# Designs tried in a protein design chat: VHH binders against Jacalin-related lectin 10 (JAL10). Part 21

Target 1, 292 residues: Jacalin-related lectin 10 (JAL10), of Arabidopsis thaliana (Mouse-ear cress) (q8gwi7)
Amino acid sequence: QKLDAIGGKGGKQWDDGADHDNVAKVYIRGGLEGIQYIKFDYVKDGKTIDASIHGVSGSGFTQTFEIDYQNSEYIVSVDGYYDKSGTMQALEFKTNLKTSEVIGYPKGTTKFSLGGVNGKMVIGFHGSAGKVLNSIGAYLTTAPPTKSQLVGGLTGGEPWDDGSNYDGVKKISVTYISTLIRSINVDYEKDGQVVTRYHGMKNGDTEEFVIDYPNEYLISVEGTYNILPDDNVLVIRSLIFKTSKGRISPTYGFVSGTKFVLESQGNAIVGFYGRDGGAFDAIGVYFSPIPS
Short names: E, the ipSAE of ESMFold2; O, the ipSAE of OpenDDE; V2, 0.75 times the mean of E and O plus 0.25 times the DockQ between their complexes.

## First folded at step 11 (VHH; framework vhh_8h63_2)

Design q2 (from z2 with V29F N32Y Y33W; at its last look DockQ between E and O 0.76; V2 from the best seeds 0.61)
Fold by OpenDDE, look of step 11:
Structure q2 (fold): chain B 292 residues (1-292), chain A 119 residues (1-119)
Amino acid sequence: as target 1 above (292 residues)
Amino acid sequence: ELQLVESGGGLVQAGGSLTVSCAASGFTFSSYWMGWSRQAPGKERELVAYIYSGGSTEYADTVKGRFTISRDNAKNTLYLQMNSLKPEDTAMYYCAREPRYGSTYERYWGQGTQVTVSG
């Protein structure tokens, strides 16, 4: 997705393109006359790419903004400030994790916001520049899924991971006995097809929770975990699921021990990971933005 | 033959106490997790209390602090002491040999004993 450049009409057009996976670093040289130049380091295939400067290097100050792309940080939006002439005077970058300082001198300017689209990240920039930065636009792509913490027994059983390469969850089948969760079977949708993953011991009572994907999304997993004294293992004891339409599943299993909630505002659960052995030991999820 | 036979149910006034028992036979009682469940008219059967082989106990929130599950392995008997009974505790109470972590065997139920709390 290309967002139009905002600012003045002066200068020469520049375009870094959208063929990047992320932005690693922003370089800004500012002065009293405006932003003199902007430069980006991009990420492609796990490597940083050094792009050209847009503008000129003058007598101003240089400030940098680093994005921890290796830790799933990405630019969500850019706030800008331009004067009556359309010259960019200041910029502020917002990532999913932090906000930069306002770089430049925004006094007496008009503010704009570039980006800020739910579920999107910035992967490239374009605009115009001459002696100063005149305008700035952006390229957006879908933000990657984020991994939750793992809750429950963190050392027992064997780890498993379905990943996040699914469009949504269509059904969860929970197998449980009197006091604990034994397994979950998840029906994912991927490219219009159903993919089923199985995890845990499958003996016990089984109940299904169906989600009306793509009209409804799984958004929350709640439950409890507690030790089994005789076996000295920490396992998931109960589970509850919630959807974007406000539906709540029954409580599966037996409420015991420490409560947990896996939920992320504005995001849907698109994958599961965890640990299992003689029971369902631990659970985690992948969050992805809900499409607008 | 595996058997679970509950007894001790009856009518009790609200705020009263009652103890139900379950006599077990046909299996090594001391090696199994045991539980009490109850089923009220029109409701699903729910686990009330649970006792591990090692003697640890767990309770549903609805009965916590009021009910006590215990076992006498020498007598192959499971007990549920119910105090501060409420009308909502009215149900058929069932003894069960409970499934265990890692085990594939099924739950085994007794025939139940009726507990009625008048309010």
Scores: ipSAE 0.570, ipTM 0.829, lowest interface PAE 0.9, mean pLDDT 94
Fold by ESMFold2, look of step 11:
Structure q2 (fold): chain B 292 residues (1-292), chain A 119 residues (1-119)
Amino acid sequence: as target 1 above (292 residues)
Amino acid sequence: ELQLVESGGGLVQAGGSLTVSCAASGFTFSSYWMGWSRQAPGKERELVAYIYSGGSTEYADTVKGRFTISRDNAKNTLYLQMNSLKPEDTAMYYCAREPRYGSTYERYWGQGTQVTVSG
């Protein structure tokens, strides 16, 4: 998705394109008459790509803003400030993790926001520049899923990871006994097809929790974990699921020990990961933004 | 042959006490996790108390402080001591051999013993 450039008239058009995975670094040179140039380092296939300088150098300073793309940081939006002469005077970059300083001199200007579209990230920029930066636009793509913390027994059992490359969760089957969770069986939707993943032990009582995807989303997994006295191992003892329609599953297993809640406002759960062995030791989830 | 036979149920006045027991045979009793569950008419079966093979115990909140689960491994017998009984404790009480961590066997239920608390 291409967002039209916003700012002042004038300058020559430039376009870094959208063939990037992320932005790695922003370089901004200020000057006596506003922002003199902007330059972006992009990421493609794990390597940085230097784009052209947009604008010209003059007297002033160069500030940089680094995006920790290796740890899932990405630009969500940019606030811009331009004056009546058509000169971009200041910019402020916002990521999913932090906000830059306001770079430049925003007093006496018109403010605008570029991006900030729910579930989207910036992967490219375009705009216009001459002696100064005049306008800036952006290319957006769907932001990647984020991974929750892993809760429960962090050293027992063996790790497993369904990944996050699913459209949504259609059904969770939970197998449990009187005091603990034995397994989960997750039916995902992927490209109109059901993909099933099973984790844990097969014996116990099995109950299903059906989600009316895509009209309804799984949004929360909560429960408890505690040590098993005979084994001295932390395991998941109980689970409960919640959906975007306010539905709540029964509590599976036995409430005991430390409570956990895996949820993220505005996001659905699209994948699971965890640990299992002689029980269901630990659980984590992947979040992806719910479409507005 | 695997068997669990509950006994000791009966009619008790509210505030009274009762012990139910479960005689086990056909397996190595001391190696298994065991539990008591109960089912009142028209309600789902619910866990009451649970005892691990090492002797540690867990209880439903509704019975904590009033009920005590124990086992006698020499007699292959599971017990539930019920004190301060309430009419709400009226139910069929079942003992169970529970699958444990790492096990592939399924839960086995006894036939149950009726406890009726009058008030």
Scores: ipSAE 0.560, ipTM 0.828, lowest interface PAE 1.7, mean pLDDT 90
ESMFold2 (binder alone), look of step 11: mean pLDDT 84; pTM 0.838

Design q3 (from z3 with S53T D107R; at its last look DockQ between E and O 0.73; V2 from the best seeds 0.69)
Fold by ESMFold2, look of step 11:
Structure q3 (fold): chain B 292 residues (1-292), chain A 119 residues (1-119)
Amino acid sequence: as target 1 above (292 residues)
Amino acid sequence: ELQLVESGGGLVQAGGSLTVSCAASGFTVSSNWMGWSRQAPGKERELVAYIYTGGSTEYADTVKGRFTISRDNAKNTLYLQMNSLKPEDTAMYYCAREPRYGSTYERYWGQGTQVTVSG
């Protein structure tokens, strides 16, 4: 999705295109005369790509803003400030994790916001520039899934990871005994097909929680974990699931110990990871934006 | 042959006390995770009390402070002492041996003993 450039009408058009996976770094030189130039380093197939300077270069200093793309940081929006002459006077970059300083001098300007579309990230920029930056626009794409923290027993059992390359969760089968969770069995949808993944011990009582995907999404996993007195290991003791339709599962297992909640506003759960051993030791999830 | 036999159930007035017992054969109570669960008519079976091999215990919030699980290793018997009984404690009470961490055997239930708490 291409967002039209916003700002003044002067300068010559430039366009870095949309054929990128992320933005790695922003370079800006500003002063009392306005934003003199902007440059972006992009990411493509794990490699950085230097785009052209847009504007005029010269002697002085350049402010930079780095995006930690290797740890799932990406730009979500840019606030811009332009004046009556059509000169961009200040910019501020926001990511899913942090906000840059305001770069430049925004006094006496018109403020605008570029991007900020739920579930989208910026992968490219375009605009106009001459002796100064006049306007800026963006290319958006769907933000990648993000990984929750892992909760429960972080050293017991063996790790497993279903990944995040699924469209959604259709069913979770939970096996438990009186005081703990033994296993989960997850039915995912991928390209119209059901993919099943099983984690943990097979013995116990099993119950299903069915989700009407794609009309309904899994949005929350919560529960408890605690040490087992005999074994000195932390395990998941209880689980509760919640959907986008406000449905809440029964509590599986036994509420004991430390409470956790794995959820992220505006996102569905599209994958699981965790640890299992003699039971179900730890759980984590992947979030992906719910389609609009 | 593995067996769990509950006994000691009966009718008791609210505020009263009752002890139910579970005699085990075919395995050693002290070497296993053991529990008492109950099931009222039309309701799901729920955990009441639990004892681990080392003697640590856990209780449902609804019975904590009123019920005590214990075992007599010489008699290979599990007990549930129920004090300050309420009408909502009325249920069939089941003894169980449960699979511990890493074990592959299934839970084994007894046949149950009825506890009825009147008015």
Scores: ipSAE 0.715, ipTM 0.905, lowest interface PAE 0.9, mean pLDDT 91
Fold by OpenDDE, look of step 11:
Structure q3 (fold): chain B 292 residues (1-292), chain A 119 residues (1-119)
Amino acid sequence: as target 1 above (292 residues)
Amino acid sequence: ELQLVESGGGLVQAGGSLTVSCAASGFTVSSNWMGWSRQAPGKERELVAYIYTGGSTEYADTVKGRFTISRDNAKNTLYLQMNSLKPEDTAMYYCAREPRYGSTYERYWGQGTQVTVSG
């Protein structure tokens, strides 16, 4: 997705393109006359790419903003200020994790925001520049899912991972006995089709929790985990699910031991991973931004 | 043939105590996971107490500190001692041979014994 450049007219057009995986670093040289130049280091295939400078190097100050792309940080939006002439005076970058300082002198008469689309990240920039930065636009792509911590028995059973390549969760079928969870079956939506994944032992009582995707999203998994005394194994003992519409599932299993909550504000659960054996040992999820 | 026979239910005043029993035949209580569940009118059956083969116990939050599950191996009998009873404890109480870790067999229920707590 290409967002139009915001700012003034004039200058030479520049375009770094959208063929990047992330932005690693921003370089800005500012002065009283405006932002003199902007430069980006991009990420492609796990490597940083040094892009060209856009503008000119003057007598101003240089400030940098680093994005921890290796830890799933990405630019969400850019706020800016430009004056009546359309000259960019200051910029502020917002990532999913932090906000930069206002870089430059915000003496502009107009404030704008570039980006800020739910579920999207910035992967490239374009604009115009001459002696100063005149305008700035951006390329957006879908933000990648993030992986939660694994909760429960971390060493028992066998690991499994459905991945995060799903659009949403449509249904969860929980199989349980009196004191513990035995399995979950998850119906995912992928490209308009239902994909079902099965994990754990299938013997026991089974109940379904249906999510009205795409009108409703799974947003939270809660529960408890505790050791089974006779077998000396740590397993998931209970589960509760919550949706974006405020619906809460029944408590499946038996509340016992340590409570956990897997939730990320503004994000939906789009995949599961975990461990299973004689029971459901451990659970984790993948989070993805909820689309606007 | 498996059999579970509950007894000891009755009417008790709030704050009172009552012990219900479950006599088992066809299997050994101490060699199995055993549980007490209860079902009040209009409500789902809920597990209230659990005893593992090794003798460890677990309780629902609603009965913790008030109820005690135990067994007499010689009598092959399961017990539930209920203290500080409340009207909300009124229910049919069932004992069960519970599925174990890794097992594929289903829960086996007794016929139940009625406990009524007057307020």
Scores: ipSAE 0.699, ipTM 0.888, lowest interface PAE 0.8, mean pLDDT 95
ESMFold2 (binder alone), look of step 11: mean pLDDT 84; pTM 0.836
ESMFold2, look of step 13: ipSAE 0.695; ipTM 0.891
ESMFold2 (binder alone), look of step 13: mean pLDDT 84; pTM 0.835
OpenDDE, look of step 13: ipSAE 0.656; ipTM 0.869

Design q4 (from z3 with R97A D107R; at its last look DockQ between E and O 0.52; V2 from the best seeds 0.52)
Fold by ESMFold2, look of step 11:
Structure q4 (fold): chain B 292 residues (1-292), chain A 119 residues (1-119)
Amino acid sequence: as target 1 above (292 residues)
Amino acid sequence: ELQLVESGGGLVQAGGSLTVSCAASGFTVSSNWMGWSRQAPGKERELVAYIYSGGSTEYADTVKGRFTISRDNAKNTLYLQMNSLKPEDTAMYYCAAEPRYGSTYERYWGQGTQVTVSG
């Protein structure tokens, strides 16, 4: 998705394109006459790509803003400030994790916001510039799913990971005994098809929790973990699921030990990962924005 | 064949005490994870007390401090001592032997013994 440039007319158009995975770094030179130039380092296939400088060097100040793309940081929006002469006077970048300083001199200007579309991130920029930056636009793409912390026994069992490339969760089947969880079986939807993934052992009582996807989303996994006395290892002892319609599953297993909650405002659970080794040692999830 | 046989249930007044027993045959109680669960009319079965093969115990919050699980290895019998009984404790009480995590053998249930706490 290409967002039109906002700001003043003037200068020559420039376009870094949209063929990038992320933005790595922003360079801005400010001066007495406004933003003198802007440059972006992009990321593509794990490599940084230097784009052209847009504008010219002059008197003023140079600042940089780094995006920690290796730890899932990305730009969600840019606030811009342009004056009546069509000159961009200040910019402010916001990521999913932090906000830059306001770069430049915003007093006496028109403010605008570029981006800020729910579930989207900026992967490229375009605009116009001559002796100064006049306007700026953006290319958006769907933000990647984010990975929760892993809870439970972090060293027991073997890791597994369903990934995050699913549209949603349609059903969870939980197998448990009196004091612990034995397994989960997850039915995902992917491109209109059901994809099933099973983790753990089949011996125990099995109950199903059906989600009316896409009218209903899985939004929360809660439960407890505690030491299993005979083996002296941490395992998941209980699980509870919650949906976007306010439905709550029964408590599976036995409430014991440390409580956990895996949920993220505005997001659905679209994948699971964890550890198992005859018992269900640990669980984590992937979150993706719920469509507006 | 493997069997679990509960006994000792009955009618008791609120505030009273009762011991239920579970005699095992075909396996050794000390080598298994064992528990007492209960099911009240109109409710789901719930664990009340559990003993691991190594002797560690766990209790549901609703019975902690009032119930004690134990075993007698010489008699191959599991016990549940229930003190300070309340009408809410009225249920069918079941003994079970359960698979340890990582094992392949199935859970074994007894037939249950009724405990009724009146008024």
Scores: ipSAE 0.554, ipTM 0.820, lowest interface PAE 1.5, mean pLDDT 89
Fold by OpenDDE, look of step 11:
Structure q4 (fold): chain B 292 residues (1-292), chain A 119 residues (1-119)
Amino acid sequence: as target 1 above (292 residues)
Amino acid sequence: ELQLVESGGGLVQAGGSLTVSCAASGFTVSSNWMGWSRQAPGKERELVAYIYSGGSTEYADTVKGRFTISRDNAKNTLYLQMNSLKPEDTAMYYCAAEPRYGSTYERYWGQGTQVTVSG
């Protein structure tokens, strides 16, 4: 997705393109007359690409903004100010994790926001520049899912991973006995089709929690984990699910031990991973931004 | 035939004590998972205490420190000693067994015994 450049019409057009996986670093040289130049280091195939500067290098100051792309950080939006002439005076970058300082001198008469689309990340920039930066646009792509921590028994049972290549969760079926969770079955939606994944033992009582995807999203998994007395193994003892519409599932299992919450603000759960071995040992999730 | 028969329920004042019993037949209490559940009016049945065949016990947070589950192997009977009773403990109390048969589990219930705690 290409977002139109915002700012003035002066200068020469530049375009870094959209053939990148992420942005690693931003360089901005600011001055009293406006932003002198902007430069980006991009990420492609796990490597940093050093791109050219857009503008001119003058006597101003250089400010850098680093994005921890290796830890799933990405630019979400760019805010800025430009003056009556259309010259960029200041920029502020927002990632999914942090916000930069306002870089430059915010003396512009017009404030703008570039990006800020739910579920999207910036992977490239374009614009115009001469002696100063005149305009800036962006290329967006779908933001990747992020993996939560694994909670519960981290060494028992066998690992499994459904991955994150799903659009959402439509239904969770929980099988349990009096003291423990036996299994979860997850109905995912992928490209308009239902994909069901099964994990754990099938013996026990089964209850379903249905989610009205795409009108409703699974957003939270809560529960408890504790030692199972006879087997002396750490396992998930209870589970609760919450949706974007504020619905809360019944408590499945037996509330015992340490409480946990797997939730990420603005994101939906789109996949599960964990460990099981007769009982549900551990659980984790994949988060993806909820589309606007 | 497996059978569970509860007894010992009644009316007790807040702060009082009561012991309910569950006589089991057709299986051995000490060889199986046993538990006590309760159901108050308008609420879901909840497990409040259980004992594994190995003798390990666990309690719901709402009854920890107040209730004690035990068994008499010679009598093949399960007990729940309830101390410091509260009005919110008012419920029908059910004895439960969950014998394991290979990889399968079966759940058995008694008819229940009513416990009423007056404020």
Scores: ipSAE 0.492, ipTM 0.803, lowest interface PAE 1.3, mean pLDDT 93
ESMFold2 (binder alone), look of step 11: mean pLDDT 81; pTM 0.806

Design q5 (from z5 with Y33W; at its last look DockQ between E and O 0.69; V2 from the best seeds 0.00; counts 0 for: pae E 3.4 > 2)
Fold by ESMFold2, look of step 11:
Structure q5 (fold): chain B 292 residues (1-292), chain A 119 residues (1-119)
Amino acid sequence: as target 1 above (292 residues)
Amino acid sequence: ELQLVESGGGLVQAGGSLTVSCAASGFTVSSNWMGWSRQAPGKERELVAYIYTGGSTEYADTVKGRFTISRDNAKNTLYLQMNSLKPEDTAMYYCARELPGYWTSFDYWGQGTQVTVSG
């Protein structure tokens, strides 16, 4: 999604494009006459792309703002301040984790906010610049989901990971026996299609929990884990699911041991990962903001 | 061929105690995972106590501290000692076997013994 540039008229148009995974670093040079230049280092396939400067250098100093993209930091919005002459006088960058200093001189200017769309991140910029920065626009994409902690038996079984590239969860099928969880089978929605992933062994009693996506979202996975005495392994013993409509599944399995809750305020579960072997050893989830 | 026969149920007043037993034939109790489940009319069956081949036990929260599962390997018999009984413990109590290492649900059930707690 391309957001139109906001600011003053003038300068020559520039466009860094949208073919990036993230922004790594922002360089801003301010001066008495306004923001003199801006430059962005982008990320593509894990490598930094050194883009062109926009504007010209003059008297002043260069400030930088680093984005810790390797630890899931990304730019959410930019506050800008431009004057009647069409000069960008100040900028402030906000990420999901922190806010930059206000760079420049915002007094006597018109303030605007670029971006700030729930669930979106900035992956590119465009605008206009000549002697100074005149306007700035952005390219948005869906922010990556965040990954929960893994709970349960962290050394048993083999790891698996459905990833987070799904729109939502439509159904969970849980297979269990008297004392533990054997498997889950997850139906995801992706671009109007159902994608099914199964994890674990199929022996046992199977129950389905249907979510009316997109009118309803899976928001919580709770349960217990404990050692299974005869096998002396730490495994998931019970599971409970909750939805955005307040629906709660039956308790699958048998409540025993340490309780866990995987949930995040304002987020839906869009993917699962975990460990399984002969038992269902561990579970984790991916969270993504619920659409407004 | 395989058979589980429960006995020892009856009427007991609230706060009282009762032991039910389950005699097994066609298999060895100590070589299997064994459990007691209960079912009141109109309710789902509930696993209340479980014993593993090695003798470790587990209990549902609703009975923990009041019920004790045990076995007598010489008699090939499973027991459930129920103390501090409450009216909500009223149910048909079933003995069941679950095959170890195959991780299936309970595959053999007895006919049950009725426990009625008045109060």
Scores: ipSAE 0.307, ipTM 0.714, lowest interface PAE 3.4, mean pLDDT 88
Fold by OpenDDE, look of step 11:
Structure q5 (fold): chain B 292 residues (1-292), chain A 119 residues (1-119)
Amino acid sequence: as target 1 above (292 residues)
Amino acid sequence: ELQLVESGGGLVQAGGSLTVSCAASGFTVSSNWMGWSRQAPGKERELVAYIYTGGSTEYADTVKGRFTISRDNAKNTLYLQMNSLKPEDTAMYYCARELPGYWTSFDYWGQGTQVTVSG
């Protein structure tokens, strides 16, 4: 997705393109006459790419903003300030994790926001520049899912991972007995089709929790884990699910032991991973931004 | 024939104590997993206490420190000692058997005994 450049009409057009996986670093030289230049380091195939300077390198001070792309940080939006002439005077970058300082001098300017689309990340920039930066636009792509921590028995059973390549969760079927969770079956939505994944043993009572995707999203998994007596194995003992519409599932299993909550503000659960054996040992999820 | 018969329920004041019993026949209590569940009006049945064949016990958070599940092998009877009772403990209390091995949930229930705690 290409977002139009915001700012003035002056200067020469520049375009770094959208063929990047992320932005690693921003370089900005600001001055009293406006932002002198902007430069980006991009990420492609796990490597940093050094891009060209846009503007003029003068005698000003260069400020940098680093994005921890290796730890799933990405730019979500850019706030800017331009004057009556259309010259960019200041910029502020926002990532999913932090916000930069306002770089430049925003006094007496018009503020704008570039990006800020739910579920999207910035992967490239374009604009115009001459002696100063005149305008800035951006390329967006879908933000990648993030992996939660694994909770429960971390060493027992066998690992499984459904991945994050789903659009959402449509249904969860929980099989449980009196004291523990036995299995979960997840119906995922993928490109308009339902994909079902099965994990754990199927002996026990089974109940379904249906999510009205795409009008409703699974946003939280809560529960408890505790050691089973006699077997001396740590397993998931109870589960509760919550949706974006405020619906809460029944409590499945037996509330016992340590409580856990897997939730990420603004994100939906789009995949599961975990460990299972004779019982459901451990559970984790993949989070993805909820589309606007 | 398998049978579970609960008894000992009644009316008790808040802060009081009560012991309910479950007499089993047709199977051995100590050879099975046993549990006490309760159901209050308008609420789902919930597991309150559980005893494993090895004698280990587990309790719901709502009753921990107040209730004690035990068994008398000679009498083939399950017990639930309830102390520091609260009005929210008011419910029909059921005993149930679960076959060992984690293959099934409770497969046999008693008729229940009513416990009422007045405030």
Scores: ipSAE 0.506, ipTM 0.816, lowest interface PAE 1.2, mean pLDDT 93
ESMFold2 (binder alone), look of step 11: mean pLDDT 80; pTM 0.799

